VHH binders against Uncharacterized protein YNL108C. Designs and how they scored, part 1

No score or structure here was measured in a lab: all are predicted.

Target 1, 262 residues: Uncharacterized protein YNL108C, of Saccharomyces cerevisiae (p53929)
Amino acid sequence: AIENIYIARHGYRSNWLPKGPYPPPPTGIDNDVPLSEHGVEQAHELANYISKLDVKPEMIFSSPFYRCLETSKPTVEALKIPLYVDRGVGEWYKPDRPIIPEPATHEVMSKFFPSMISPDWEPSIIPSNKGETEEDIFERCHKFWPVFIDRVERKFPNVKTIMIVTHAATKSALGMNLLKFSSAKEPIDNKGTFIRNGSCAIDKFELVKGENESIPFEEREWKLTMNGNTSFLTNGEEMNWTFMNAFEAGSDADIKARRAAE
Unless a header shows other numbers, all headers, positions and changes below count from the first letter of the chain; antibody chains aren't numbered by Kabat.
F, E and O stand for the ipSAE by ESMFold2-Fast, ESMFold2 and OpenDDE, each averaged over both directions (binder to target, target to binder). V2 = 0.75 x the mean of E and O + 0.25 x the DockQ between their complexes.
[cut] stands for letters that were removed.
Atom coordinates printed by the task and the answers are left out, and those that the model quotes come from them; centres of patches stay.

## First folded at step 2 (VHH)

Design a01 (framework vhh_7pa5_2)
Fold by ESMFold2-Fast, scan of step 2:
Structure a01 (fold): chain B 262 residues (1-262), chain A 122 residues (1-122)
Amino acid sequence: as target 1 above (262 residues)
Amino acid sequence: QVQLVESGGGMVQPGGSLRLSCAASGFTFSSYWMSWVRRAPGKGPEWVSTISGSGGSTSYADSVKGRFTISRDNAKNTLYLQMNSLKPEDTALYYCAKGYYRWSGSYYFDYWGQGTQVTVSS
């Protein structure tokens, strides 16, 4: 049974820099933006941090977006562990967005990340091509978990620790569903604490009940033991986002609002 | 499967205008950055302009900035290049390309069309 789940947000995006022009997406896909040089450095700091943990991930499941693959690369190289792409942990796009980008194919991703992406993994769930409301992405992550955990445990029965590399909204929705809350907008405690989602922030969830492999996901109990940890980053927490924010994480509107507040 | 078909080229005098079109099929057009690239006789390919999937971001080569305008109609899966104040130096075969101008001045394109000829002469 899976005993430990790390969930990390991708590093600082190139289009988050104060002024453009911004580098175009390597894949040519709209919104499939790469990390900035700063983001690449954050990804290396994350890999270094993970390499020193007592409990290390045995495999990575990444969003298909370039920034998440780029964030994962230093950890894959440091630990020499397999990486699979699961569209079920992909980015959140609202239904009113002019376009909902289709992520790169395995062939295209493999051109940019040769020998990194394992081909033997089917998506646990595919995000709507019409976009998602806040309720829709929460429900996507709700449906993701039992399918995903069953597939991981069936295919890799000896694996106990995994890492998911994803996006701010998806990270929050995944974590809140794992803790069995009914909404991503609830605090996780009676002090008003929310899941923290800085660039390259990492969560750790540990199994409390459900070590018996016959216990279905719905009956397992998890505890959050690291909440968006950024202590290992030279610049600390940057670009934190929650569902209480007015705009989608990392969207042009979100960046513009943050810049106006400076 | 992916097809890009350019049209709208022709012969014009210096100072004239032309509008190029590129009909795209076989992929989700609105999800991809699109580019115009040209090749003059005896020269290598030169990037001309790029537009984002939504049309919200555009960029141009210094040689055409202020004279050319790139645009797209996602409902029709069509890319356009409006060329004004044409110069003899703009004479080239113009290609529609799926993708963008790569970082550091290089380019990466998945697919190129067959091209449409633009000749500017007096």
Scores: ipSAE 0.000, ipTM 0.294, lowest interface PAE 15.4, mean pLDDT 87

Design a02 (framework vhh_7pa5_2)
Fold by ESMFold2-Fast, scan of step 2:
Structure a02 (fold): chain B 262 residues (1-262), chain A 122 residues (1-122)
Amino acid sequence: as target 1 above (262 residues)
Amino acid sequence: QVQLVESGGGMVQPGGSLRLSCAASGFTFSSYAMSWVRRAPGKGPEWVSTISYSGGSTSYADSVKGRFTISRDNAKNTLYLQMNSLKPEDTALYYCARDLYWGSRYYPFDYWGQGTQVTVSS
């Protein structure tokens, strides 16, 4: 049974820099933006941090978006572990967005990340091509977990620790569902704590042992033991996002609103 | 040819109200987020408010929150800014701005229109 789940947000995006010119998306897909040079440095710091953990991930499941694959690359190289792409942990886009970006195909991503992406994994769930409300992405992550864990445990019965690399909204929705909350807007404790989603922030969820190890996934209990950890990053927490924010995480509108509020 | 034509500016006393309009043409208005940006004499441009392409999401600068309301009518290709409880500090030339790519890589937005003057004085 899976005993440990790490969930990390991608690094600092190129379009978050205050001044251009910005590189075009390598795939040509709108919103499939790469990391900034700073984001690549964060990805290396994350890999270094993970390489020193007592309990290391044995495989990575990444969002298909370029920034998440780019964030995963240093960890894949440091640990020499397999990486699979699962569209079920892809980006959140609101229904009022003019176009919902379709992520690059496996064939296209394999050209940009040669020898990194396994071809032997189909999506556990596919996000709506019409966008998602806050309720929709929460429900996507609710449906994702039992399908995803069952498939991981069947295909890799000896694996105990996995890592998911994803986006701010998806990271919150995944974590809140794993903890059995009914909304992404609830605090995780009686002290008003929320999941932290800085760039390259990493969560750790641990299976509660003793009474949960042999029960079906739907009946298992998880504990959050690391909340959006960025202590290993030279610049600490940057670009934290929660469902209390007005705009999509890291969008130009989000950046503009943050700057105006300063 | 993109055209944005602002109107509705004028002179008002502190505490007064004005409604600005922006008539858009030359592009599919309903496909773009729209913003209001202002420039006071001797100052750089200041972002005021943004509305998503559908009108489902809005955002405001802290200086205008609770006083200004952005809205749009996609059938009429028109953007609005309802300004209440006006202050002398709101005195500026107000520009209608097209967000060429909503949620995109480019900041700041592409700006068009000649602006409409708002003067708040007693």
Scores: ipSAE 0.000, ipTM 0.108, lowest interface PAE 19.2, mean pLDDT 85

Design a03 (framework vhh_7pa5_2)
Fold by ESMFold2-Fast, scan of step 2:
Structure a03 (fold): chain B 262 residues (1-262), chain A 122 residues (1-122)
Amino acid sequence: as target 1 above (262 residues)
Amino acid sequence: QVQLVESGGGMVQPGGSLRLSCAASGFTFSSYWMSWVRRAPGKGPEWVSTISSGGSYTSYADSVKGRFTISRDNAKNTLYLQMNSLKPEDTALYYCAKEGRYSYGTYAFDIWGQGTQVTVSS
């Protein structure tokens, strides 16, 4: 049964640099932006960090967005582990967005990441093409977990440690659901602590060992043992985002607001 | 406010069948695992069956395995228990429960409804 779950946010996006020009999305899809050169270096630092952990991921499940695949690549190469794409851990888009981006197909992704993406995994859940409210993304992640873990444990019964590579909002919603909170906007303790979502930040969730180990996934108990860890990055935590922010994580509006506040 | 309303109980002969329903309101039904729990007169509660939020996982007490089937209709906010090959030992008040948990090898659950009575007698 799954005992350890790592959840990481993608690296620094090309559109997050303070001045353009910005490269167009390699896939031609709106908002399917690649990492900056700095983000690629963060991805390598993440891979180096993971390769030195005592408990390493045995496979990766990535969002279909280019930045998440790009973030995953150095870890796939360092550990020689399989990577699957699951749309269920894809990006959050608000319903008021004029167009909700449809992620690249498996064929298109495989063109840009040859020999990296396994074709034998179906999405556990598909995000609404009409966008999602804050409640909708939280509920998507709530529904995702039992379907996803059941499929992982049936297909890979000997796997104990997995890693998910995703986006800031999705990372928070997944983690808060795993910890059994009722919304992504609650603090995780009585001191006002939130899940940290810097670029290439990594969480670790560990199954509470003992009497609860053999119960159904939905009723298992988890503890957060790394909260958005960025200690291994040369520049530390960058671009932290929470549901208290006014704009979608990493959007142009979000970046503009952050720069104006500096 | 959370509200669960059980129905479908009744009197039946050994070997008969009944289908129980639980109508849920006051919470997002499709987000929660649901369970059926029963209580016979003078005895403590006994867990009967659990179904995951999306319906892909089900589990059953050994005493009912192969005879009972749990299901749900998230569009109707309704939980079901199909009971076949009923035995006198199945006589109990049946409750719908939200989010049961196991603790140290034992299950823990909250009961919100009044229950529906099932009586199996000859």
Scores: ipSAE 0.000, ipTM 0.107, lowest interface PAE 19.2, mean pLDDT 84

Design a04 (framework vhh_7pa5_2)
Fold by ESMFold2-Fast, scan of step 2:
Structure a04 (fold): chain B 262 residues (1-262), chain A 121 residues (1-121)
Amino acid sequence: as target 1 above (262 residues)
Amino acid sequence: QVQLVESGGGMVQPGGSLRLSCAASGFTFSDYYMSWVRRAPGKGPEWVSTISGSGGSTSYADSVKGRFTISRDNAKNTLYLQMNSLKPEDTALYYCARVSWYKGGYLFDYWGQGTQVTVSS
């Protein structure tokens, strides 16, 4: 049975730099933006941090977006573990967006990340191609968990530790569902603590109850033991995002709001 | 200038209801998450509820779930808190607060003056 789940946000995006011009997406897909050089440095710092952990991930499940694959690459190389793409942990796009990006195919992703992406994994859930409300993404992550964990445990019965590399909104929705909250906007304790989602921030969830794989996912209890940890990054926490902002994480509107607040 | 003005507080019997309002001005109201925060006598602030800019998403403290409903009218730049089945423990000064981004996190950057709610016989 899975005992440890790491969830990390991708690194600093190229379009978050103060001044363009910004590189076009390598895949040509709208919003499939690569990491900045700074983001690549964060990804290497994350890999170094993970390589020193007592309990290391045995496999990675990544969002299909370029930035998440790029963030995962140094960890894949350092640990020599398999990486699978699961569309179920993909980016959140609001319904009013003119075009909801369709992520790159396995063939296209493999051209940019040769020998990194394992082909033997079907998506646990597919995000709506019409976009998602805040309630929709929370429900997507609610439905994701039991399907995903069951498939991981059936295919890899001896695996105890996994890592998911995803996006800010998805990371919050996944974590809050795992802790059995009903909304991504609730504090996780009576002190007002929220899940932190800086670039390359990493959460750790540990199984408290459900010591064997025969216990249904819905009956398992999880504890958050690492909340959006960025202590290993040279520049610390950057670009934290929560559902308290009405804007998509890393969008032009989000960046504009952050700069105006400075 | 940003202004948040609460109203609707008062004295009510246990089991009663009150509806709080917050009139917002000086910013694009629909762009911000809004929250209700309360402070009971001799205690620190306690977060009560939050609503997204569009009104499509809401969250509540466990102590008020099922009893309080947060809502907003973006055309009127007004935030509401419908409080039902009030308990003596709900006695507090209730603040309207704007949720904003600042230096690596979200915080309550503007607060109203508060409106007093007293639940007693």
Scores: ipSAE 0.000, ipTM 0.153, lowest interface PAE 16.7, mean pLDDT 86

Design a05 (framework vhh_7pa5_2)
Fold by ESMFold2-Fast, scan of step 2:
Structure a05 (fold): chain B 262 residues (1-262), chain A 123 residues (1-123)
Amino acid sequence: as target 1 above (262 residues)
Amino acid sequence: QVQLVESGGGMVQPGGSLRLSCAASGFTFSSYAMSWVRRAPGKGPEWVSTISWSGGSISYADSVKGRFTISRDNAKNTLYLQMNSLKPEDTALYYCAKTPRYYYSSGYSFDYWGQGTQVTVSS
């Protein structure tokens, strides 16, 4: 049964730099933005950190968005592990967004990341093409876990440690569901601590109960042993986001609000 | 071993009040949302109320809103349901339940149902 789950947020986006012009998305898809040069450096620092862990991921499941694949690449190369794309850990888009981006196909992704993306994985859940409320993304992540873990354990019965590379809102929703909270807006302890979601921040969840794959996912218990760790990054934590923020992570409105607060 | 022990039920007249308690053991009570669920004779389970791990978020079924109050004491590992203005239709076996790791949805089963405590409202 899966005993360790790492969840990491993608690196610093090209459109988060203070001054443009910003390059268009390589795929031509709206909001499918690549990492900045700084974000690529963060991805390399993350890979170096992971390569030195006692318990290393045996495979990666990435969001289909370019930034998450780009973030995953140095770790794939350092550890020589397979990477699968699962749309179920994709980006959060609100229903009022003029268009909900459809992520690149496997064929298009493989053109940009040759020999990296394994073809034999179907999405565990597909995000709504009409956008999601805060309740919707939390429910998507709730539904994701039992389907995803069952499929991983059936296909890879000897795998114990996996890594998910995703986005800030999705990372919080996945982690809060894993810890059995009913909302992503609750603190995880009595000291007001929230899951931290800096660029290239990494969480670690460890199994407490449910060591046998015959035990339903709903009966398994997990503990958070690493919360949005960015200690290995040269610049530390950047672009932290929580559901207490007013805007979508990394949106134009979010960036404007951050700059106004400076 | 996880245990949930409900108590405080009984017989009351319409308009009366009762306070239910649920003593939890075998898990970190302060880390989980908790719910009250009831089952009336011949009917399926009906969700009544949920409280988050910290007590900061609370929700109620429309049928009990304004009359029932859910609360918890994490130091004592105890969940409460204060029931006021009781009606004959509130007659049911009341269960304490560990809440699933998602927003409550009607029709789903709950983890670690206890034995329940009977509430009878009759004149």
Scores: ipSAE 0.000, ipTM 0.138, lowest interface PAE 16.3, mean pLDDT 85

Design a06 (framework vhh_7pa5_2; at its last look DockQ between E and O 0.01; V2 from the best seeds 0.00; counts 0 for: pae O 13.2 > 2, off the site)
Fold by ESMFold2-Fast, scan of step 2:
Structure a06 (fold): chain B 262 residues (1-262), chain A 123 residues (1-123)
Amino acid sequence: as target 1 above (262 residues)
Amino acid sequence: QVQLVESGGGMVQPGGSLRLSCAASGFTFSSYWMSWVRRAPGKGPEWVSTINSGGSSTSYADSVKGRFTISRDNAKNTLYLQMNSLKPEDTALYYCARGGLRYFEWSYAMDVWGQGTQVTVSS
């Protein structure tokens, strides 16, 4: 059974820099933005940190968006582990957004990340092409876990530790579902602590109960042992986002509002 | 199923104008950044202009800046290039391409190209 799950947010986006013009997405797809040079540095710092952990990921499951693949690349290279793309950990887009982008195909992603993306993984769940409410993304992640874990354990019965590379909203929704909360807006403890989602922040979840593959996911118990860790980054935590924010993480509206407050 | 069909090229005298169109089908046009690329006789492809998915941001090669205007109509799935003050050196096959310029390997960033429309500027 899977005993350890790391969940990391992608690095600092190119469109988060204070002044444009911003580079076009390499794939041409709306919002499929690449990392800034600073974000690439964060991805390398993350890879260095992971390479020194006692318990290392044996494989990565990444969002299909360019920034998540770019964030994953240094870790793939440092650890020489396989990477699979699962659309189920893709970005959150609200239904009222003018464009709900479809992510790049495997063929297109492989042009930008040659020899990195394993072709033999089907999505555990596909996000709605009509966008998602806050309830919808929480439910997507709720449905994702039992399908995903079952498929990982069937295909890779000897794997104990995995890493997911994703987005702020998805990271929170995945983690809160893993801890069996009913909402991504609840604190994780009686002290008012929330999951932290800085750029290249990494969570660690450890199995407490359910170490046997015969035990269904719903009966397993997990504990959070790293919460959005950014201690290994030169600039620490940046661009933290939670569901208490007014706009989608990294959206044009979010960036505009953040700059108006400066 | 994915198609880009360019039109609007032709022969024009120096100083003249042409408007190119690109009709997109088989994909959600409004979700993609789009570009115009040209290939002059005996030369490799040259990036001309890029427009973001919503049409609010545009960029141009220095050689065409101030003379060409890229635009799009997402309701009609159509990309446009308005070319003013045309020069003999603008003579080329003009291609509509899905994607944007990123680095010197811009061709790897563009995964769908049209057949092209010929623009000839001569007296």
Scores: ipSAE 0.000, ipTM 0.428, lowest interface PAE 11.1, mean pLDDT 88
Fold by ESMFold2, look of step 3:
Structure a06 (fold): chain B 262 residues (1-262), chain A 123 residues (1-123)
Amino acid sequence: as target 1 above (262 residues)
Amino acid sequence: QVQLVESGGGMVQPGGSLRLSCAASGFTFSSYWMSWVRRAPGKGPEWVSTINSGGSSTSYADSVKGRFTISRDNAKNTLYLQMNSLKPEDTALYYCARGGLRYFEWSYAMDVWGQGTQVTVSS
């Protein structure tokens, strides 16, 4: 049975740098931007941190977007663990976007990450191709968990610890669903704490109740024991985002708003 | 099945014009950057031009800048290359390709190619 779940956000994107020109997406898919050199450095710092943990991930499940695979790569190499792609942990795009990017296929991504992406894993859920409201992505993540965990436990019954590499909105929605909140806009304690979603930030969720795999997923209880940890990053927390922000995380509008506040 | 089909090539005299088309199918065309690449006789591939998914940003090799214009019609899933003031050195097999630029260290080979359309510029 799964007892520990890490959830990490991808590293610093190339198009978050103060000035372009920015590199085009390696896959040619709009919005499938690569990490900056800084983001690659963050991914290596994350891998180093993970390699020193007492409880290490035994498998990685990544969003299909290029930046998430880039973020995962140093950890795959350091721990020599399998990685699978699951579209269910993919990016959040609002329904008013003129285009809704579709991720590259397994075959295309394997060209860029040879020998890294394991075959024979189908998506637990496919995000809407018309965009998603905040309620829609929260519901997607709600539906994702029981389907995903059942399949992980049936196919890999001896695995206890996994890591998901994803995006700010998806990370937040996944975590709040595990903690059984009804909204990603709630604090998680009486001190007003929110899940932190900086670039390369990592959460840890530990199983409290339901360790027997015969217990239905919905009856299991989880606690957050590591919240958006960035202590291992040279520059600390960067680009933190929550659903209280007016814009999609890391979008041009979000970056413009952040720069205007300087 | 992802497919790119080029057309519009032919033989023209120096100074002439041609318009190449590339019909795309099997993928969401409007979500991809698109490029033209050419192979001259006895040479390796040469990047010609790239256009972003919305058509608002274009890039050109120095050898064609000012003479060639890349464009796209996302409603028709079609990429175009207008070639004016053609020179003998423009003689090549022209390919439509799905993918980004080759100007950056992080750039990768484009992953989907058409079969090409021959352009011959000769007196």
Scores: ipSAE 0.000, ipTM 0.315, lowest interface PAE 12.2, mean pLDDT 87
Fold by OpenDDE, look of step 3:
Structure a06 (fold): chain B 262 residues (1-262), chain A 123 residues (1-123)
Amino acid sequence: as target 1 above (262 residues)
Amino acid sequence: QVQLVESGGGMVQPGGSLRLSCAASGFTFSSYWMSWVRRAPGKGPEWVSTINSGGSSTSYADSVKGRFTISRDNAKNTLYLQMNSLKPEDTALYYCARGGLRYFEWSYAMDVWGQGTQVTVSS
């Protein structure tokens, strides 16, 4: 059974820089923006940190978006572990967004990341092409976990530790589901703590009940033992986002709102 | 309730020293990067220093490098700023903030602020 799950947000985006022009998406897909140079540096720092952990990921499951694959690349290279793409951990888009981006295909992504993406993996779940409410993304992640874990444990029965590389909203929703909350907008403790989602921030979840893989996922219990760790980043936590921000993480609207709040 | 409360400010002569403290409550202090920011009269906020959650990594603005030292005691939920060799240009309201830096724009990474403590350097 899977015993440890790391979940990391992608690095600092190119379009988060205060001044343009911003590079176009390499894939040509709207919102599929690349990391900034700083984001790439963060990804390397993340890889370095992970390489020093006692419990290391044995494989990575990444969002199909370019920035997540960029974030994953240094870790893959450092640990020499396989990477799979799962659309189920893709970006969150609200229904009122004019365009709901669909990620590039495996074929297209493989051109940008030669020999990095393992081909034999079907999506555990596919995000709605009509966008998702806050409830929808939470439900997506709720449905994702049992399907995903079952598949991982069947195909890789000896694997105990995995890493997911994804986006702020998805990271939060995934984590909150593991902790058996009913919403991603609730604090995780009585102190008002939220899951932290800075760029290249990493969470760790440890299995505390249900070590036998025959136990249904729904009956398993997890503990958050690392919350949005950024201690390994030179500049620390950057661009933290929670569902309390109300806008899509890192979107133009989000950035605008943040600037207005200054 | 999440709260930061600064103390230790005051008036000092040029070349003097002060030690600021920031008491944190309402959150897991040891899980967060912390920062000092100051605002001088008529000027915008200026980032001063940042320390990571464990205290193993620190960074400073060029204007204070070599003179200021940021530290923390996670057991006491307290952030510190030792200020040595103070200059009139260091006169400002000093804020404790939860969070680190944002590349090129530090303000986005700091989500909780104290009320500030006044530091005045004057002969």
Scores: ipSAE 0.000, ipTM 0.259, lowest interface PAE 13.2, mean pLDDT 90
ESMFold2 (binder alone), look of step 3: mean pLDDT 86; pTM 0.871

Design a07 (framework vhh_7pa5_2)
Fold by ESMFold2-Fast, scan of step 2:
Structure a07 (fold): chain B 262 residues (1-262), chain A 123 residues (1-123)
Amino acid sequence: as target 1 above (262 residues)
Amino acid sequence: QVQLVESGGGMVQPGGSLRLSCAASGFTFSTYWMSWVRRAPGKGPEWVSTISGSGYSTSYADSVKGRFTISRDNAKNTLYLQMNSLKPEDTALYYCAKSYYGSGSYRYYFDYWGQGTQVTVSS
């Protein structure tokens, strides 16, 4: 049974730099933006950190977006572990966005990341192509977990540790659902602590109860033992985002608001 | 046989505090999620708070967040609800419930409830 789950946010996006021009998405897909050079450095620092952990991930499940695949690449190379794409951990887009981008196909992703993406994994859930409210993404992650864990444990019965590479909103919604909260806007303790979602920040969830795979996912209990850890990054925590923020994570409005506050 | 016995209810003025207790027997208390559920006169049950078997994870209804604290003592097989800043709207019969996490529209499922303890908040 799965005993450890790491969840990491992608690295610093190219369009987050204070001044352009910004590179176009490599795939040509709207919002499928690559990492900046700084983001690539963060991805290597994350891989180095993971390589020194006593409990290492045995496989990665990544969002189909270029930035998440790019963030995963140094860890895949360092650990020589398989990577699967699951659309269920993809980006959050609000319903009022004019166009909801369809992520790249397996063929397109494999062109940019040759020999990295394993072909034998179907999405556990597919995000709505009409966008999602805050309640919708939270419910997507709620439905994701029992389907995803059951499929992982059936296909890979000897695997105990996995890593998910995703986005800020999705990382919060996944973690808050795993901890059995009713909303991503809740603190995780009585001190007002929230899940931290800096670029390349990594969470660790450890199984407390339910080591026997005959115990249904709904009866398992998890504890958060790393909360958005960025201690291994040269520049520490950058671009933290929560559902309490005024604008969508990494949007132009979000970036402009952050730069104005400096 | 599973038994849950609530106590600690009573009458209190708005702004006051009460601590509810639930004594559990007939099952391995430490292995189950536990919840507080309340029922106001003429209304259906409203979920209030849940705590995991180990006590590591807690959750609260928006209406009580910041005012109520759920806790447990597994050595004594006892569940607690500390209620502060009580409001007239908190008036209800409070039940402790043996619980588990579920998928779908009902996240927490309750498979056994106690007798309840009455909390009345009035001036």
Scores: ipSAE 0.000, ipTM 0.208, lowest interface PAE 18.0, mean pLDDT 86

